VHH binders against Phenylalanine--tRNA ligase, chloroplastic/mitochondrial. Designs and how they scored, part 39

Target 1, 376 residues: Phenylalanine--tRNA ligase, chloroplastic/mitochondrial, of Arabidopsis thaliana (Mouse-ear cress) (q94k73)
Amino acid sequence: AVDIGGVAIARNDVVREDDPTNNVPDSIFSKLGMQLHRRDKHPIGILKNAIYDYFDSNYSNKFEKFEDLSPIVTTKQNFDDVLVPADHVSRSLNDTYYVDSQTVLRCHTSAHQAELLRKGHSRFLVTGDVYRRDSIDSTHYPVFHQMEGFCVFSPEDWNGSGKDSTLYAAEDLKKCLEGLARHLFGSVEMRWVDTYFPFTNPSFELEIYFKEDWLEVLGCGVTEQVILKQSGLENNVAWAFGLGLERLAMVLFDIPDIRFFWSSDERFTSQFGKGELGVKFKPYSKYPPCYKDISFWISDLFTENNFCEVVRGIAGDLVEEVKLIDQFTNKKKGLTSHCYRIVFRSMERSLTDEEVNDLQSKVRDEVQKKLNVELR
Below, E stands for the ipSAE of ESMFold2; O stands for the ipSAE of OpenDDE; V2 stands for 0.75 times the mean of E and O plus 0.25 times the DockQ between their complexes.

## First folded at step 15 (VHH; framework vhh_3k1k_2)

Design q04 (from p02 with T106V; at its last look DockQ between E and O 0.94; V2 from the best seeds 0.87)
Fold by OpenDDE, look of step 15:
Structure q04 (fold): chain B 376 residues (1-376), chain A 120 residues (1-120)
Amino acid sequence: as target 1 above (376 residues)
Amino acid sequence: QVQLVESGGALVQPGGSLRLSCAASGFTFSDYAMRWYRQAPGKEREWVAVISYSGGRTSYEDSVKGRFTISRDDARNTVYLQMNSLKPEDTAVYYCAARYIYGWEVEDHWGQGTQVTVSS
C-alpha cells in the first residue's frame, strides 16, 4: 500500500483482476507514491519549487498549492468536467489507465479543477504524477508530471480596465506565463500561438526560442464559461495553464532520456541539489544497445500501445525504444504483419546477450498470449 | 499508420486565390484539431491557422486574417486552407498538422508540405 495525501492506496484497489475494464499493470502501480515532484533534490522537484518561487514572489503567496492529491479520479473528473467529447479517442483503453469503468488514473492535473473550484479555491497550482498509455522512446514514459495553474477573476477585477472579461483574463495569463518563462529560462525570445483545447477558449501555446529551436513550454487559455458555471462561478472569468515538468526538465537539465527521472542510481541522483535549477546533467558511461526484432501478424487485440505495455511489463526500464520498422499486408489472407525493433539499453549497466535473449523470449511469448498475435 | 498529404500548392499571381487540401488517414480524424503552418525560405516555420473538433472554433495568424479560411470535412478526412488575396509574402511551403490532445498534452503529426509561390 502507498500513502498519498493521507489516503492509503492498496494494490488491489488499483490493480483489479476482478474487473475486465482494469488495465493497470503492476509496473504502473509501483510508480504510485514515488512523488518525484516532492523531492527537493530531484530535477522534477527542483523545477516545481522554482515555479512555486515565481508565483510566491509575483503573486504574494496568493496561489494555493496542491501536490498530494490522489491520482485516482473519476472519468467525470478526468474527461467530462474538462469537456472532452464522450467518444474521444483519449477515453479509450488504449490511451488511458482504467481502474474500473468509472475510475481512472488521472491523465492530467486538470482533473482536479472542477472539484477545487467547487470547494471555493480560486487561485491554485496543482502538481502531480499523471498517467498515460504511450509508446516507448526517450521522451515518452507512461508516468510523468504536470502542473496546473488556475486563476479566477471577479467583475471588480476587470471592471474599470476598459477590457472585457476574456481579454482581461487572457492578458493577465500571458503576462504571468511570460514571466514564468523568463524565470525558468532567462531572457529568451517568446511567441504565442493560438491553438485549441476543449476546456479553454481562447487557447494558446507559449513557445520559447532555446538552443536554436522553438520549444513549446505550455498550453493555456481562458477557461470555458460552462466550466465556471458548473462550479457556481458564472459571473467570473478564469485562466488556466498546464505544463509537463519532464519536458521542461529535460531541456533545463540536459537530460537525454526520460527514464533517468526514475533512476535511483547515485551517479544520476547525486548530480542535483535543492534549488539548483539549470544544473546540467553529466553523462556517465553510455552502455551499448542491443537490438532485437520481432515480427508478427497483428490481431484485433493488437495496438502499438498494447504491445508497448507487454514490453514494459517484461523488460521495464531496460527498454529504450520500440519502433515499427516494417509492415506488410497479405492481401490474399487479409492479414497485416508488423516488424518492430526493440532497443534494449540499460542506463546503469551493460546488458548481457543472455539477459537480452531471455527478455526477448519472454516478450515473444507474452505478446502471443496477451495480444493473440502470430509470430513470424 | 498516420499519414497527412497536402495538395493544391501552385504558382499564383498577387491577388490570386488558392485552396490547399490535406488528406488524412490512419487515425480518427474527427478527434484531432487541425492546423496549418508555413515556412518561407530562410525563415522559421510559423503558425497560420487552427480549427477545432467539429470545426466550431477557428483562429488565424494576424497577417492572414480576413484572407485565409480554414475548414474541415470529417466525412472526407480532409482539412482545407482557402487562401484569398495572396501576397508575395505568403510564399512558403505550407504544412498540415494533426494534433492529438490529451488534456494539456499534445502530439502533432505532420505532412510533407506543399509549395505555394506568389509572384508576378
Scores: ipSAE 0.892, ipTM 0.955, lowest interface PAE 0.5, mean pLDDT 95
Fold by ESMFold2, look of step 15:
Structure q04 (fold): chain B 376 residues (1-376), chain A 120 residues (1-120)
Amino acid sequence: as target 1 above (376 residues)
Amino acid sequence: QVQLVESGGALVQPGGSLRLSCAASGFTFSDYAMRWYRQAPGKEREWVAVISYSGGRTSYEDSVKGRFTISRDDARNTVYLQMNSLKPEDTAVYYCAARYIYGWEVEDHWGQGTQVTVSS
């Protein structure tokens, strides 16, 4: 059982092995309650607090902060309330962790927008763990942390400005986020790129020129009016932004692999003891990788995400990357073969050949059992 | 495996028109937002246009607005960029991108690009 926001959540509330719609493994359940963003001496918590400092200084503490909302939400909250199309692939069991057919682990903090608006909140930051089924490499992990900001304006805010409400909100948003980027990164070149999110219109991305490359910092936009109307705010306009804390922390602290955030190794954790930005992570060792290939004829149960879930279930954070390296289709027999390279590398020690062979053997056994593949 | 192949790049006189195509495979095309970018020699890649899942929302970089039109044909798994009133400053390699959107997170897949040259 874990306690989130004063609510006890038991394993059997989340992991239901007898429900065919449940795809939450124990390895993902074990992450609920870890809440790295609430740890003041952890890079994720340090970054969250630095963002809070910006909003406190520039908005006189008017942005309410929510950092302990439950990650267990309805499909309505996670998809419908934020205008994800009813047949979109992100709703699939392949992409999203389902507790049951109507309940998921949130994929973004915007799942809480309607709830907070109904409760009368109009300026807020939401920070929390978010979940997605994903590939395995140094920048992809099935659990990471997101911060979202939301700000509602009333007609009194834009009247007399000479701007319509949408333009007013978009201009305010861009000024706010340029200030945030300067707060976190200093004096940097910035550019705005138009984009598309279902829940904002117009939608933007902020990019900064940092370390000789353009980095996407965040997504944002003017909240779709349908969302506001559904919450009784039809005469209002709002903006929202969202950012991935790990991606920014990797850049700000020079952390080279997302797995480090989950390390309890004192050689990692001790480096952040002051609880402030400005620390650059100093690697204490880079251990050698071990490569193993696995080939199989795929089944109807096979997807790359299903395979990565099996690999993660066996090897945990000892796996650095899973990469498709070859594919062949025998059209006469209706068979497709995939070859994957699994890169084993511990962040804490060298792995022996025996350890890697044991992990690979377990992976071979488990993929046959769970995914009905035929090994080559 | 997501694959994007651009075509239609050519040498065109100033004031002329050109239509770029980007053929997509390996994913459900209608689930992705589609984008065009361009990269002139010695410059960074820059965004040009975006089109939503259904095609109902489009947006354009200021310098091409009114001259370029992005469209999509889901039956053919193809996105297009119609370029009218071409100028020498439009000379660039043009790239197609497919964007998977999952909450606030995005994942881009890129084509190899097609060269557009506008000169007399």
Scores: ipSAE 0.801, ipTM 0.928, lowest interface PAE 0.8, mean pLDDT 92
ESMFold2 (binder alone), look of step 15: mean pLDDT 86; pTM 0.865

Design q05 (from p02 with E61K; at its last look DockQ between E and O 0.88; V2 from the best seeds 0.86)
Fold by OpenDDE, look of step 15:
Structure q05 (fold): chain B 376 residues (1-376), chain A 120 residues (1-120)
Amino acid sequence: as target 1 above (376 residues)
Amino acid sequence: QVQLVESGGALVQPGGSLRLSCAASGFTFSDYAMRWYRQAPGKEREWVAVISYSGGRTSYKDSVKGRFTISRDDARNTVYLQMNSLKPEDTAVYYCAARYIYGWETEDHWGQGTQVTVSS
């Protein structure tokens, strides 16, 4: 059992073998409660604290901070309350970890917006681990961290400004986030791009020019009025933003692989200290990769994410990348074959051929068993 | 496999019109926001327009407002960019992008681009 915010979460509460909707593996459950964002000497914690400092300094500690909310939320909180369409692909078992048909591991921190608003909170930052079924590469991990910012305004705030409520909120938002970007990255060129989120209108992305490229820092926007209305704030306007901490941390700390964030290797963890934003990761021994290919006829149960789940379940963090390298369709049989290259690479040690062969063998067996594919 | 194929790029005179198309396949088109970008020679790629899932929301770069219109046909898995009153400064490779949105997290799929040249 893990304790989050004073709530005990047992394995059987999350990994439910009795529920056919449940798709949470033990590997994901093991990540619950690690609370990397609450570790002062961890890159994610360091970055979180830096953002907190910005808000504390610029907004006189007016933003409440929530960093230990349970990651187990309802589908209503996770999707409906943020205006995700009922039939949207993100709701699928392919993309989201379900505890049961009505309960999921939160895929974003925005899952907490509505509840916090209903409870009377008007300015807050929510930070926490979020969960998504995804591919395997240096920038994708099924568990990562987000921070949500939310700010509610009342008519008295924009009255007299000569601006309508939406423009007022949008301008405040942009100023806030430009300041945040400068706080984190220093003096950088910035640009705003209009975009779309279902729960904000208008919606924006902030990009900064960093290391000879434009980097998307965060998404944001003026909260849809219907969301506020549902929370009893129909006469108010608000802005919200969301940012991925790993994405920013990888850039700020020069961390090349997202797996490092979960490493307990002292060679990694010792490189960071409390409040040391911007310290650059020093690579230690880069161990050689082992490449294994696997080919199979795909089945109705096959998705790339399902396959990645099988691979992760067996090899854990010993897998660096899973990539589709070939596909073939037999028109006569009506079958499609995929060939994937699995890159085995440990961040901590050299893998032996025997170890890799064993892992590959297990993957081959498990993918047939779980996904009903036919190996070629 | 996700695929986006732009078409419609051509050489046109200033003041002329052009309609770009982007045909999508390999994903549920209606679940994606669609965007147009452009990149002129020697310049960085820049955002041009965006359209929401249902097409109910659109936004444009200021320099193209009133001249360009983004639209989508979900039945045909296609997004369009109608470009009117074209100017030489609109010359660029135009790219279509499909955006998967998962909360604040996004993933973009890109086309290969189509060349638009505005010249007298």
Scores: ipSAE 0.890, ipTM 0.955, lowest interface PAE 0.5, mean pLDDT 95
Fold by ESMFold2, look of step 15:
Structure q05 (fold): chain B 376 residues (1-376), chain A 120 residues (1-120)
Amino acid sequence: as target 1 above (376 residues)
Amino acid sequence: QVQLVESGGALVQPGGSLRLSCAASGFTFSDYAMRWYRQAPGKEREWVAVISYSGGRTSYKDSVKGRFTISRDDARNTVYLQMNSLKPEDTAVYYCAARYIYGWETEDHWGQGTQVTVSS
C-alpha cells in the first residue's frame, strides 16, 4: 500500500489484471508514492522549491501550494474539465493509463483545476507525478513531474487598467513567467510563440535562448471562459501555466538521461545534498550499451506504446531506448513488418551478454504472446 | 508512420499570392493542431501560424497577420496556408507540422518542406 495525501492506495486499487479496462502494470504502480518533487535534496524537488521561492518573493498574495494530491483521478477531471474532445486520441488505452473505464492515472496536473476552484482556491501551484504511455528514450519516461500555476482575477483587478480582462491576464501572465525564467536561468534572451491548448485561449509558449539553443520552458495561456463558468466564476478571468520538471532539471543540472531521476544510487543522490540550484551533475561512469534488434509482422493488437510497455515490463530501467529502424509492407501477404532496435544500458553497472540475451529472449516471447506478432 | 507532404511552393513576385497545401496521413487528422513554420537560409525555423482541432481558432506570427490565412479541410486531411501580399522577407522553405497535445505537453511531426521565393 502507498499513502498519498493521507489516503492508502493498495495495488489492487490500481492494478487489476482481470479487468479489460485496466492497463496499469506493476512497473507503473511501483512509482506511486515516490513523489520525487517532495524530496528537497533531489533535482526535481530542488527545482520545485526554486520555483516556490520565486512566487513567494514576487507575489504579496501568496500562491497556495498543492504537492500531495492523488494521481488517481476521473476521466472527467483529466479530460472533460480541461476541454479535451470526447473522441480525442489521447483518451485511448494506447496513450493513457486507465484504472477502469472512468478512472485514470492523471496525465497532467490540470486534472485538479476544477476541484481546486470549486473549493474556493484562486491562486495556486500544483506539483505532482503524471503518467502517460510513451516511447522509450533518454528524455521520455512513463512517469514524470509537472508543476502548474493558476491565478484568478476579479473585475476590480483590471477595471483601472484600461485593458479588457483577457489582455490584462495575458500581460500579467507574461510578466510573471518572464520573471520566473530569469529566476531559474538568469539573464537570457526570451521569445513568445502563439500556440493552441484546448483549455486556454489565447495560448502561448515561452522559449529562452540558453546554452546556444532555444529551449521551450513552458506552456501557458488565458483560461478558457467555459472552465471558469463551470466553476461559478463567470465574471472572472484567469491564467494558467504548466511545465515539465524533468526536462528543465536535465538542462539546469546537466543530467543526460531521465532514468537518473529514479536512481537510488548514492553516486547520483549524494551530489545534490546542498538542496540548491547551481549544482552540475558529474557523471561517474557511462556504461556500454548493448544493441538488440527485433523484427516482426505486426498485428491489429500492435502499437509502439504496447511494445514499449512489454519491453519496460521485462527490462525496467535497463532499457535506454526503443527505436523503429525499418518498416516493410508485403503487399502479397497484406502484412507490415517493423524492425526495432532496443538499447540496453544500466545507469549503475555494465550488463553482461548473458543478461542482455536473457532480456531479449523474454521480450521476443512476450511480444508474441501479448501482441500476437509473427517474428521474422 | 505520420506523413506530411507540403506542396505549392513557387517563385512569385512581390505583392503576389500563393497557396501552400500539406497533405497528412498516418494519424487521425482532426485530433491534431496544425502549424506552419518557415526557415530562411542561415536562419532557424520560426513559427508562422497555427489552427486548432476544429479550425475555429487561428493565430499568426505578427509579421504575417492580415496577409496569411491558415485553414484546414478534414475531409481531405489537408492544411492550407494562403499567402497574400508576399514580400521578399517571406522567402523561405515552409514546413507543415502536426502537433499532438496531451495536457501541457506537445509533440510535433514535420513535413519535408516546400520552397517559396519572393523576388522580381
Scores: ipSAE 0.807, ipTM 0.933, lowest interface PAE 0.8, mean pLDDT 92
ESMFold2 (binder alone), look of step 15: mean pLDDT 85; pTM 0.862

## First folded at step 16 (VHH; framework vhh_3k1k_2)

Design r01 (from p02 with V50T; at its last look DockQ between E and O 0.92; V2 from the best seeds 0.86)
Fold by ESMFold2, look of step 16:
Structure r01 (fold): chain B 376 residues (1-376), chain A 120 residues (1-120)
Amino acid sequence: as target 1 above (376 residues)
Amino acid sequence: QVQLVESGGALVQPGGSLRLSCAASGFTFSDYAMRWYRQAPGKEREWVATISYSGGRTSYEDSVKGRFTISRDDARNTVYLQMNSLKPEDTAVYYCAARYIYGWETEDHWGQGTQVTVSS
């Protein structure tokens, strides 16, 4: 059991093996409560604290900080309150971890926007772990951390500015986020790219030129008025932004694989003891990979995410990558075959051929059982 | 398997027009925002235009506003870029992208591109 947001959460509150509406495995439950963002000597926590410092130094009106909100939220919070269309693919069991038909592990911190607005908060930062069913490689992991900010303005804020409320909010937002990017990355070339998010209009992305490439730092925009109206703020305007902490920390600390953030190996953790930005991770060893291929005729039950969950459930963090390397359709039979390459590599030790063969054997058995595929 | 296939690129004279098409398969087209990018010789790839899920929101890079129009036909799983008043500076390989949006996270799937050349 873990305590998050003042609520004790037991395994059977989240993992329900007998319930077909539940798709949360033990491997995901084990991540609840780890809260890497609340660790001052961890790259994720260091980055969060650096962002807090920026807001504390540059905004006389306090931004309230929420870092311990429960990741267990309703589908209304996670989807409807942020204007995700009712039939959108992101609502599927394939993409989202469901506790039950109305309850999910949040996929983004925006699940808390309406909740916090109803409680009377108008300027806040939310930081927390977020959960998504996803592929497996060095930059994708089913749990990572987001921070977002939200700021509400009243008519008195833009009166006399000569700007309509939307323009006022957008300009304030861009000024705020350019300052944040300078705080984190120093003097860098920046560009704004227009984009689309359902919950903001206009919507933007901020990119910076860093280490000889354009790096996407964050998404942001002026909050859709429907969201404010639903919280009784019809005469207001607001902005919001969101960023993924792991992606930025990987760049700032030179961390090459997202799995490192979850390591308890002292060769990793000891490098961040100063609790401040500016540290570059020094790799302590390279361990050899082991490659194994698996081919099968796919079924109606098959999705790549379902396959990756099988692999992850068996191999945990010993799997570095799952990659589709070939696809073949037998037109006579109307069947499609997929071939996947699984890269096994521990970040902490060398794996033996026996260990890898055992893992692969278990994957072959489990994918047939769970996904009704026919091995080739 | 997500697939995007661009077509309609050609050689044109300055002031001319082209319509690019991008045929999509392997995903639910109406659930994705669609975007066009371009990459000129020796330059980095740059964003050109975006269209929302419903087609009700569009946006354009400043240099193409008023000349280019993005549209989508969900019945045909196709996004278009109508390019008018073409300039030599518009010469580039044009790429279609399908953008999956999940909260603040986005993931793009790319086509292989179609060449547009405006005579200098």
Scores: ipSAE 0.784, ipTM 0.917, lowest interface PAE 0.8, mean pLDDT 91
Fold by OpenDDE, look of step 16:
Structure r01 (fold): chain B 376 residues (1-376), chain A 120 residues (1-120)
Amino acid sequence: as target 1 above (376 residues)
Amino acid sequence: QVQLVESGGALVQPGGSLRLSCAASGFTFSDYAMRWYRQAPGKEREWVATISYSGGRTSYEDSVKGRFTISRDDARNTVYLQMNSLKPEDTAVYYCAARYIYGWETEDHWGQGTQVTVSS
């Protein structure tokens, strides 16, 4: 059992083998309770603390901080309350980890907005681990960290400003986040791009010019009024933002692979200290990759995410990348064949051919068993 | 496999009109926000317009407001960009993008682009 915020979470609370809706593997459960964002000497924790410092300094500690909320939330919290359409693909078993038909591992920190609002919180930062079924590469991991910011305003806040409530909130939001960007990255050129989120209107992305390229830092917007209304705040306006900590940390700390965040290797962990924002990661020994191809006729159970789950379940962090390299459709048979290249590479040691062969063999067996594909 | 194919790009005179199309396949089109971008020679790719899932919300870059209209036909898995009152500065390769939105996280799928040239 792991303890999060004083709540004990047992394996059987999350991994339910008797529930056909449950798709949480042990590998994902093992990440619960790690709480990287709460580690002061970890890049994610360092970044989180830096953001906290910004808000504390600029907003006189007016923002409440939540960093130990349970990642187990209802589908209502995770989807409905943030206005995700009922039939949206993100709700699928392919994209989201379900504990049961009504409960999921949170895929974003916005899952906590409505609850916190209903509890009477008007300014808060939520930080935590989020979960998503995804591909395998240097920038995708099924567990990562987000921070959610939320700020509610009352009529008395904008009535004297000469601005309507939406404009008031939007301008405050932009000022806040521009300041945050400068706090994290220094003096950088910034631009705002209009975008779309179902739970904000208008919606924006903040981009900064960094290392000869524009980098998206975060998404944000003015909260849809229906969300506020549902929380008893119909006369209020609010803004919200969300950012991915790994994405920013990779840039700020120059970390090339998202897997490093989960490393316990002293060669990695010793490079960071409390409050040391922007320390550049120094690569240590780069071990050679081993490439293995696997080809199969796909089945109705096959999705790339399902395949990646199989691979990750077997090889864990020994897999650097899974990539589709060839596709063929036999029109006569009505079957489609996929060929994937699996890149085996450890960040900690050299892998032996025997070890990789064993892993590949297990992948080959498991993919047939779980996804009913036919190997070629 | 996700595919986006732009069409409709052409050479037109200033003040002319064009309608770009982007045909999508390989994903549930209605679950994606659609966007248009453009890239002029020697310049960076820039956002032009966005349309929401249902088409109920649209947004535009300031330079194209009032001239360009983004729309979508979910039955045909197609997004459009109606471009009116075209100017030489609108000359660019125009790209269609399908945006997957998962909370605050987004992922874009891109087309190959279509050339629009505005010249006298």
Scores: ipSAE 0.888, ipTM 0.953, lowest interface PAE 0.5, mean pLDDT 95
ESMFold2 (binder alone), look of step 16: mean pLDDT 86; pTM 0.879

